# Designs tried in a protein design chat: VH-VL binders against q9umr5. Part 47

Target 1, 268 residues: q9umr5
Amino acid sequence: SYKPVIVVHGLFDSSYSFRHLLEYINETHPGTVVTVLDLFDGRESLRPLWEQVQGFREAVVPIMAKAPQGVHLICYSQGGLVCRALLSVMDDHNVDSFISLSSPQMGQYGDTDYLKWLFPTSMRSNLYRICYSPWGQEFSICNYWHDPHHDDLYLNASSFLALINGERDHPNATVWRKNFLRVGHLVLIGGPDDGVITPWQSSFFGFYDANETVLEMEEQLVYLRDSFGLKTLLARGAIVRCPMAGISHTAWHSNRTLYETCIEPWLS

## First folded at step 1 (VH-VL)

Design p6 (framework fv_nofazinlimab)
Fold by OpenDDE, second read of step 2:
Structure p6 (fold): chain C 268 residues (1-268), chain A 122 residues (1-122), chain B 112 residues (1-112)
Amino acid sequence: as target 1 above (268 residues)
Amino acid sequence: QVQLVQSGAEVKKPGSSVKVSCKASGGTFSSYAISWVRQAPGQGLEYLGYIIPIFGTANYNEKFKGRVTITADKSTSTAYMELSSLRSEDTAVYYCARGPSYGDYEWYFDLWGQGTMVTVSS
Amino acid sequence: DVVMTQSPLSLPVTLGQPASISCRSSQSLVYSDGNTYLYWFQQRPGQSPRRLIYKVSNRDSGVPDRFSGSGSGTDFTLKISRVEAEDVGVYYCMQGTHWPYTFGQGTKLEIK
């Protein structure tokens, strides 16, 4: 039988968004038990990511326990960060494939539609004032806001991304790295036409430097220092990069071609 | 000149709910968060929570265990604080205040409403 | 939660004499941005609280210069160089660094 699949949704999302994905999995892998976790839906997805990690952890633990052969994770958008954190804090997870579906794995720094409806004016350059304030980190979006022009504030104020990246020293860094490295495969999915993840290369652990030049994963300090295991994973052939053009952010979980090319191969 | 004007005094029975309003005038409501603080008679100040109107998201003091709900209507520049399952010890003057600010530390609790007396009695 | 401890709780003062209020936090109020979000409020009888000092030592506009704030880390002080009749009321310190925000017990300033 196929390994169970656990799906984690993104910001302002719910399980309903994954109806097509469920259909695809059912068609190509009949009998697969797929669980889309309906936690922190809608506006609740604005809750601090560590709170979400805890909630999702409680939900996945029983599923993992019933699947001794392992499970697959499909984690969409913000959910990808939640899942990465889950894998970092869980010393006994049994995840075979971790599929990061258009997730801002290296953070977000963009004036996109999901920000524009929140802010009447462009605030990309000023959002650091909110996100790195004492209260800003109470919101999920701020937990992975990564302002390349205020790196010191990011490193010091980020209560989530900087920690799971191992960019700020903390007592659990070594253990988290060890835990994360338990994953069988890290499947990174994203593309240039996403329109939300900014830069889109963040889905592949690329990100802006101080001049807003996008650097690749291998040029990032987190990779060079192997702070949470990216270098190690790459070295053992455990990282899969699957870029695809022509897909908007809200279509990653519903595109058949994307599923067949980037997701299905890793659900065995 | 920005002002915060709150709704009038309330008298409530135990177990009921009260909803206090705080209207901002003379400024941009979406430029700051609105906090709620209460003060029992002869006692100190206690922080309840705040709302960020642009996010529509509130943060609460866990001490109230879900009894407090803070909302905001951007169209009317009004914030609301609802407290349910009222008890006698909830008798207090409830204040709204401007803050925290969106990155401007000078606006942290620099403006307060006139207060709303809520009396809970049998 | 961060506990804010004020002392004294009652402060009788003679007109024209100085006054000093201490506020101690149970943990450092220095935030990661390097700022210390410590505030002082004055509440006159029958009135709403009024901010006097923000970020330890900055006076609000309209606040007389006889008021001053100082301190760092976990120890803070509000000083009034020459107490006037209008200074009667309760003074509160507040920390805005750690959630949830918390107030001191208040210090009641009275004229002897």
Scores: ipSAE 0.024, ipTM 0.630, lowest interface PAE 3.6, mean pLDDT 92
Fold by ESMFold2-Fast, scan of step 1:
Structure p6 (fold): chain C 268 residues (1-268), chain A 122 residues (1-122), chain B 112 residues (1-112)
Amino acid sequence: as target 1 above (268 residues)
Amino acid sequence: QVQLVQSGAEVKKPGSSVKVSCKASGGTFSSYAISWVRQAPGQGLEYLGYIIPIFGTANYNEKFKGRVTITADKSTSTAYMELSSLRSEDTAVYYCARGPSYGDYEWYFDLWGQGTMVTVSS
Amino acid sequence: DVVMTQSPLSLPVTLGQPASISCRSSQSLVYSDGNTYLYWFQQRPGQSPRRLIYKVSNRDSGVPDRFSGSGSGTDFTLKISRVEAEDVGVYYCMQGTHWPYTFGQGTKLEIK
């Protein structure tokens, strides 16, 4: 018998995007109960991430309660950040594998069609003016906007990412770290041909420094300080890195080779 | 260019609901929120909440949460504020205003509707 | 909630003389982007509010240069260098830095 799987979608997304993923799981792990959460779909995915975390938390509690052997999370794109926060705020979660599909775990600093739809005249270099305002932080995309040239503004204004990454102090940081460390496996998936997540290494906790040089996870202050447990998880052998070239942002949940290589082994 | 035009005055009984409209005349909603602010007779301004019409997302002041619902119809460029379980203390002029917004509108309330008087009497 | 306190609440002024209105916030209105989201509105009798000043000191288009805003942190001032008859009304400060947005009690400007 297989542990249940909970799927959390991304920005401007819905459960329909995962039809191929569900097919693959059914083929390799027949009988697995897969729940794709239909919350914050489409335009509602723009709501503040803390609001989304509360809603998804309420939805996952009964699923986790009915699965004493544990559950797996598959969290796509922005959904990976929602799942990061869920694991931190829930002191009773029983997540075995947290599978992060091309999520901007250290933030986003790149132009996308989503940003052009929301802010048509903005460029990457000036989006910080909108995102790091009180109004900007009411949009999910701005909750993880991480401008490496205005790191002081990011640290002070980010109401979500800077807090869950332990980049800015929070009263609950110690409890959030303890809760996050309950996870069995942190499976990180991403690749250079994604085309949306910028830098793509953000999916692996890498990010730009002030000179736009990408520093990998082990060189991040977040890792070195063990702010929410990455160093502890790596030492425990609980972090899995699965990069794959040739996959665009909207294809991570519909590529069979990716599924067989990076996802299937972690669905017990 | 744009004017915010509100619906006419309403007289309501305690316990009923009222729905006030705010139409963008001479233009459309564009990357800005529509806020609702009220003013009781002889009193100051009190903020209720806003909606971002292009995304359909709304936020409410805690004081009114559970009683106020703000919606928008992009096809008619009209925002609505519905207040339920009316009390005599809800008697006020209700204004819609442009903002929060960015860029040329400089965030908060550069454009206001003419106001809608809502009277709650028993 | 951030409390906005105006003084005076009643301001009788002789035509052509200056007028000054104070606004104090219970918390700093400086946001992490370096901007201060402090606004001034004028409400003439029977009319909707009209924005005069945005972000502390910037005058809206069509607002006469006799109106000026100043201040920082928690202490702000709206000044009218020479009061005209059309300036009669209630003046409100407002903060947009902290949710929910809040207004001062209002200052009634009257010609004496």
Scores: ipSAE 0.013, ipTM 0.509, lowest interface PAE 7.9, mean pLDDT 89

Design p7 (framework fv_nofazinlimab)
Fold by OpenDDE, second read of step 2:
Structure p7 (fold): chain C 268 residues (1-268), chain A 122 residues (1-122), chain B 112 residues (1-112)
Amino acid sequence: as target 1 above (268 residues)
Amino acid sequence: QVQLVQSGAEVKKPGSSVKVSCKASGGTFSSYAISWVRQAPGQGLEYLGYIIPIFGTANYNEKFKGRVTITADKSTSTAYMELSSLRSEDTAVYYCARTEYSGSYRPGFDYWGQGTMVTVSS
Amino acid sequence: DVVMTQSPLSLPVTLGQPASISCRSSQSLVYSDGNTYLYWFQQRPGQSPRRLIYKVSNRDSGVPDRFSGSGSGTDFTLKISRVEAEDVGVYYCMQGTHWPYTFGQGTKLEIK
């Protein structure tokens, strides 16, 4: 039988967004138990990511317990960060494939139509004033806002991304790294036509330097220092990068070709 | 009980500015957006814009962009709408309304203020 | 901008009889999340508007069950099964799917 699949949604999503993915999985892997976690849907997805991690942890623990052979995670957009954190804090997870579906794994720094309703007149260059304020980290978006021009503020104020990345020292860094390294495969999916994840390379742990030049994963300090295990995972062949063009952000979970090429191979 | 209480009626000269306030009570101010809608005498409803107080971010109907400014004071749970360069056609009852999020900001308007009559006349 | 067209604009109704108001949008009001952000408001004479229906067919608390909303895509309807005296006023549909948000012209319901 196929391993159970757990789906974690993104910002402002609901289970409805994954109806096509469910169809694809059912068609290609009949009998697969797929659970789309209806937690922190819609507006609730704005809640602090650590709170979300806790909630999702409570939900996945029973599923994992019933699946001694392991489970697969499909985590979309913001959900990919939630899942990475989840795998970092869980010392007993049994995740075989962690599929990061267009997730801002290295953070977000961009003004997109997707967030326009929240910041209709705000310049992306000014969001650091909000996100790195004392109250800014109460919102999920700010938890992974990564302003390349204010790296000091990011490192000091980010209560989530900087920690799970091991960019800021904390007592659990070693343990979290160990836990995360339990994953069988890290499947990174994203593409240049996403339109939301900015830069799109963030889905592959690429990101801006201080001059807004995009550096690849291997050029990142988190990789070079192996702060949370990327270098180790890559060395053992556990990282899969699956870029695809022509897919908008809201279509990653609904595109058949993408599913067949980047997702399906890792659900076996 | 959620209430939105607006400031009193205003009489203004053309070219001047008016600032209407909307004080919210009975709920969590920061958890909602405040929208502004106006209604000219005998006419329909027209959407002006909204503010998300917790972020201090506002969005405006392009028709009014440049003349309307929406602000909020979280400490007093009060939203403000300022309209500048007033014209006779700006004569209307101005309403504030509360809106909750549903996946994204969508105008709910579950609670309304009592309205503020703004008269622009020479 | 999305144009909301209501019909009729004037609706004289006999007490106890049903009423129906149509609202058409110039484009689909289905949002990416699968929801349709169509609202109905009631404005009684001399009062602020009051939301009756949200997302096409959901009644707000305190709204009598004689009010019902239906529709999909671009065509929506507000129905009153039995009109009462207190139902006199102007009814507006509003779309909250596309920025900027827009209202219908309003339908004035009067008692014959």
Scores: ipSAE 0.041, ipTM 0.628, lowest interface PAE 2.9, mean pLDDT 92
Fold by ESMFold2-Fast, scan of step 1:
Structure p7 (fold): chain C 268 residues (1-268), chain A 122 residues (1-122), chain B 112 residues (1-112)
Amino acid sequence: as target 1 above (268 residues)
Amino acid sequence: QVQLVQSGAEVKKPGSSVKVSCKASGGTFSSYAISWVRQAPGQGLEYLGYIIPIFGTANYNEKFKGRVTITADKSTSTAYMELSSLRSEDTAVYYCARTEYSGSYRPGFDYWGQGTMVTVSS
Amino acid sequence: DVVMTQSPLSLPVTLGQPASISCRSSQSLVYSDGNTYLYWFQQRPGQSPRRLIYKVSNRDSGVPDRFSGSGSGTDFTLKISRVEAEDVGVYYCMQGTHWPYTFGQGTKLEIK
């Protein structure tokens, strides 16, 4: 039988967004137990990411305990960052495939309608003033705001992403790396037509330098230092990169070709 | 300097509701959270909940969830705590406190209101 | 909920002598960001609480240097190196790491 699948949604999202994904899984892997976690839905997705990690951790523990053969994670958008942290903080996770659907793994630096709703007068160049303030870090989107022109502020103020990526020291970094390295496969999915994740290469651990030139994963300090295990995973052949053009941010979980090409092969 | 000024003492009957106000002055109301803490006569401190005024987002201690509602009016820099279905054990001094963030997600409590005595008696 | 236990609950002290208050938590107060959100408050008779210490050992602006906080994990201490008359009141520890936030029972400091 197939390993259970746990699905984690994104910003301003809920389990309902995954109905097509569940149909695809049922068609290709009938009998798979799929649990879409209904935590931090809608506006609650704005709560600090460490709080979300704690809540999702409590929900996944019994699922993992019942599946000694292992589980798969499918984590969409912001949910991919939650799953990154889950894999690091859980000493006993048994995740085989971690499938990251267009998640800003190195952070976000771009104007979106979500940011306009929250901060109507702000541009991406000014958002660091809000996000790196005491108030800003209470919001999930600011936990992964990564302004490449204020990297010193990002490193000091980011309560989540800078820590989980090993860009700032943390007492648990060694344990987090050991835990993350237990994952069987890290499947990274994203593409140039997403329209929300900026730069889109953030989904593949690429990101802007100070001149807004994208440097890919292998050029990042976190990869070169192997801060949480990316270089080790790549050397093991455990990282899968599946970019696809023509897919907008809200369509990653409802495109059949994407599913068949990038997700289906990893749902043993 | 920052000051938090609360509304005056109230006497209420069991089963009624009370709404206490907390007006902020001298600082940036919208950049901080406002917490509510109570203290029964001669007893210790008990946390009720908080609000982030810029958003109207509030969170409550489960012990009081369903009975407590915390709101804010940014135009008057005033936060409110309403407690319904009052019982005699709700008799306490209710404090508002400004919460600052300690370089991360966790709030601190750097300024406090003078307190509002709420007495619940038959 | 995290239980915060203070000792002693009553602390009579002679003016000019040192005073020490212990606070123990039922769980580690180290948050996932590596910080420890342990606070100390002073409440003088008839007054609102006043924050003295934040994140274990950091004194608030205007708090005399005779006050110091220390500790780690689950065991914390507030020390007053030389007690003054104005120090009379109840002292509370508080944790802000785990929701809901919780306070110790309070330690009443009195001049004897």
Scores: ipSAE 0.006, ipTM 0.437, lowest interface PAE 12.1, mean pLDDT 87

Design p8 (framework fv_nofazinlimab)
Fold by ESMFold2-Fast, scan of step 1:
Structure p8 (fold): chain C 268 residues (1-268), chain A 123 residues (1-123), chain B 112 residues (1-112)
Amino acid sequence: as target 1 above (268 residues)
Amino acid sequence: QVQLVQSGAEVKKPGSSVKVSCKASGGTFSSYAISWVRQAPGQGLEYLGYIIPIFGTANYNEKFKGRVTITADKSTSTAYMELSSLRSEDTAVYYCARHYDILTGSSYGMDVWGQGTMVTVSS
Amino acid sequence: DVVMTQSPLSLPVTLGQPASISCRSSQSLVYSDGNTYLYWFQQRPGQSPRRLIYKVSNRDSGVPDRFSGSGSGTDFTLKISRVEAEDVGVYYCMQGTHWPYTFGQGTKLEIK
């Protein structure tokens, strides 16, 4: 019998995007109960991430309660950050595999066509002006905007990412770390041809320094300080890294080879 | 819920400029973008540009760059479209429309429109 | 610029009969997020345009279910299953995938 799977979608997304993923799971793990959460769909995905975390928390509680042997999370793009926070704020979660599907775990800093869709005339160099205002922090995209040239503003103004990454102190940090460390496996998926997540290594906890040189996870202060448990998880052998080239941002949940290589092995 | 109310008809001579207003009510003005579209008599729709009031950013169709200026006044919840060096072919109904609502993530596609402002260029 | 081509330009329809309008784009309208930003607008005589359909097939609230949108890539269709008198007007497709945003020439629906 397989553990239930809970799927959390991304920005401007809905459950429909996961049709192929559900087919793959049904083929390889028949009988798996898969719940794709229909919360904060489409435009509502722009609501503050803490509001989304609250709503998703209410939805996952009864699912987890019915599965005493545990559940798996598959969280796509922005949804991966929702799941990061969910695992930290729930002192009773029973998540085995947390599968992060091309999510900007260290943040986003890119002038991609996708970002231009939201802010057509904005340059990535100027977005910090609005994102790090109190008003800007009411939008999900700004909750994980991480401008490497204004790291002081990011640390002081980010109401979400800087807190869940332990980059800024929070009264609940010790409890959040303890809760997150309860996860069985952290499966990180992403790749250089994504075209949206910038830098793509953000999906693996890598990120730009002030010169826009990417530093990998093990060189991040967050990892070195073990702020929310990455170093501890890696030492336990609980972090899985599964990079794959040739996959665009909207194809991670519909590529069979990606599923078989990076997702299927973790759906016990 | 959201309404866009435009200023009244204008008659202008060639070479002058016109400034059309679009006042928003209902919803948070700073949370959405305003598009400007025109329609010459008996013809189709042509996109001029848009403004995102909170960012102070405007983008223009290259065809009108240098002649069109789109601005916004957040204190009065009003967007403006100014077109200079007017020619007879600028005679059209000018519409403002909500481009998207960034707070709620409204789909692109101008879901709320003003009533239109007729601008006639003649002497 | 992306060219949007509608056919037919004029569409005379008998009341209660179906009507179909085609819209073709010079480039694919699939955006990098997997969505297709193709819209349909209705403009009744003397009125502002009104959005009927967004993202190819999604009907706006208050739009009757006799209106449906379909298509993919570069070829799109707006269908009215049973034309009513209030449907008279000009219909425009629009693409929001590529800047600048562009409209089709319009299709005039008339009762005859």
Scores: ipSAE 0.006, ipTM 0.408, lowest interface PAE 10.8, mean pLDDT 87
Fold by OpenDDE, second read of step 2:
Structure p8 (fold): chain C 268 residues (1-268), chain A 123 residues (1-123), chain B 112 residues (1-112)
Amino acid sequence: as target 1 above (268 residues)
Amino acid sequence: QVQLVQSGAEVKKPGSSVKVSCKASGGTFSSYAISWVRQAPGQGLEYLGYIIPIFGTANYNEKFKGRVTITADKSTSTAYMELSSLRSEDTAVYYCARHYDILTGSSYGMDVWGQGTMVTVSS
Amino acid sequence: DVVMTQSPLSLPVTLGQPASISCRSSQSLVYSDGNTYLYWFQQRPGQSPRRLIYKVSNRDSGVPDRFSGSGSGTDFTLKISRVEAEDVGVYYCMQGTHWPYTFGQGTKLEIK
């Protein structure tokens, strides 16, 4: 039988968005038990990511317990960060494939239509004043806002991304790295036509330097220092990069070609 | 000049709920964080929570254990504070305040206050 | 929660004389952005609180220069160089660095 699949949605999303994905999985892997977690939907997805991690943890623990052979995670957009954190804090997870579906794994620094309604009169260059304020980290978006021009503020104020990345020292860094390394495969999916994840290379742990030049994963300090295990995972062949052009952000979970090329191979 | 005008005094029975409104004028309501603070008679100030209207999300003081609900209507530039399961100790003047302008980020910490709303909880 | 401790709680002052109020926090109020989110409020009898000082030492517009704020870390002070009759009321310090935000007990300033 196929391993169970757990799906975690993204910002302002819900389980309904994954109806096509469910169809694809059912068609290609009949009998697969797929659970789309209907937690923190809509505006509730603005809740602090650690709160979300806790909620999703409570939901996945029973599923994992019933699947001793392991499970697969498909985590979309913001959900990909939630899942990475989840795998970092769980010392007994049994995740085989962690599929990060167009997630801002290295953070977000972009002005997109998707977020404009939240900041209709704000420039992206000014969000650091909000996100790195005492109250800013109470919102999920700010938990992974990564301003390359204010990296010091990011490193000091980020209560989520900087921690799970091991960019800021903390007592659990070693343990979290160990836990995360339990994953069988890390499947990174994203593409240049996403339109929301900015830069789109963030889905592959690429990100801006101080001059807004995009550097690849292997050039990132988190990789070079192996702060949470990327270097180790790559060395053992556990990282899969699956870029695809022509896919908008809201279509990653409903595109058949994408599914067949980047998702399906890892659901076996 | 930004002004905050609150709803009138309330008298409530224990166990009931009260909802106080705070209407903003003279500025861009959605760009502000609106705070709620209360003050029992002859006592100090207590922070209840705040809302960011643009986000539509609020942060609460856990002391109230889910009894407080803060909402906002951007179309009317009005923030609301609802307190449920009222107790006698909830008797207080409730204030709304502009916590800060999220766009400028230059001014933090409740620079504009409403006139206060007296809520009396008695049997 | 961060505890804000004011002293004194009662402050009788002669007109024209200086006044000083202390506020101590149970932990540092320096935030990661380098700012210290300490505020002073004045509440005159029968009125809403009014912010006097933000971020330790910045006066709001309209606040007389006889009011001044100082301090760092966990120790803060509000000073009134020459107390006037209109200064009667209760003064509160507040920290906005750590959630939940908390106030001091208040200091009641009265004229002798």
Scores: ipSAE 0.028, ipTM 0.613, lowest interface PAE 3.7, mean pLDDT 92

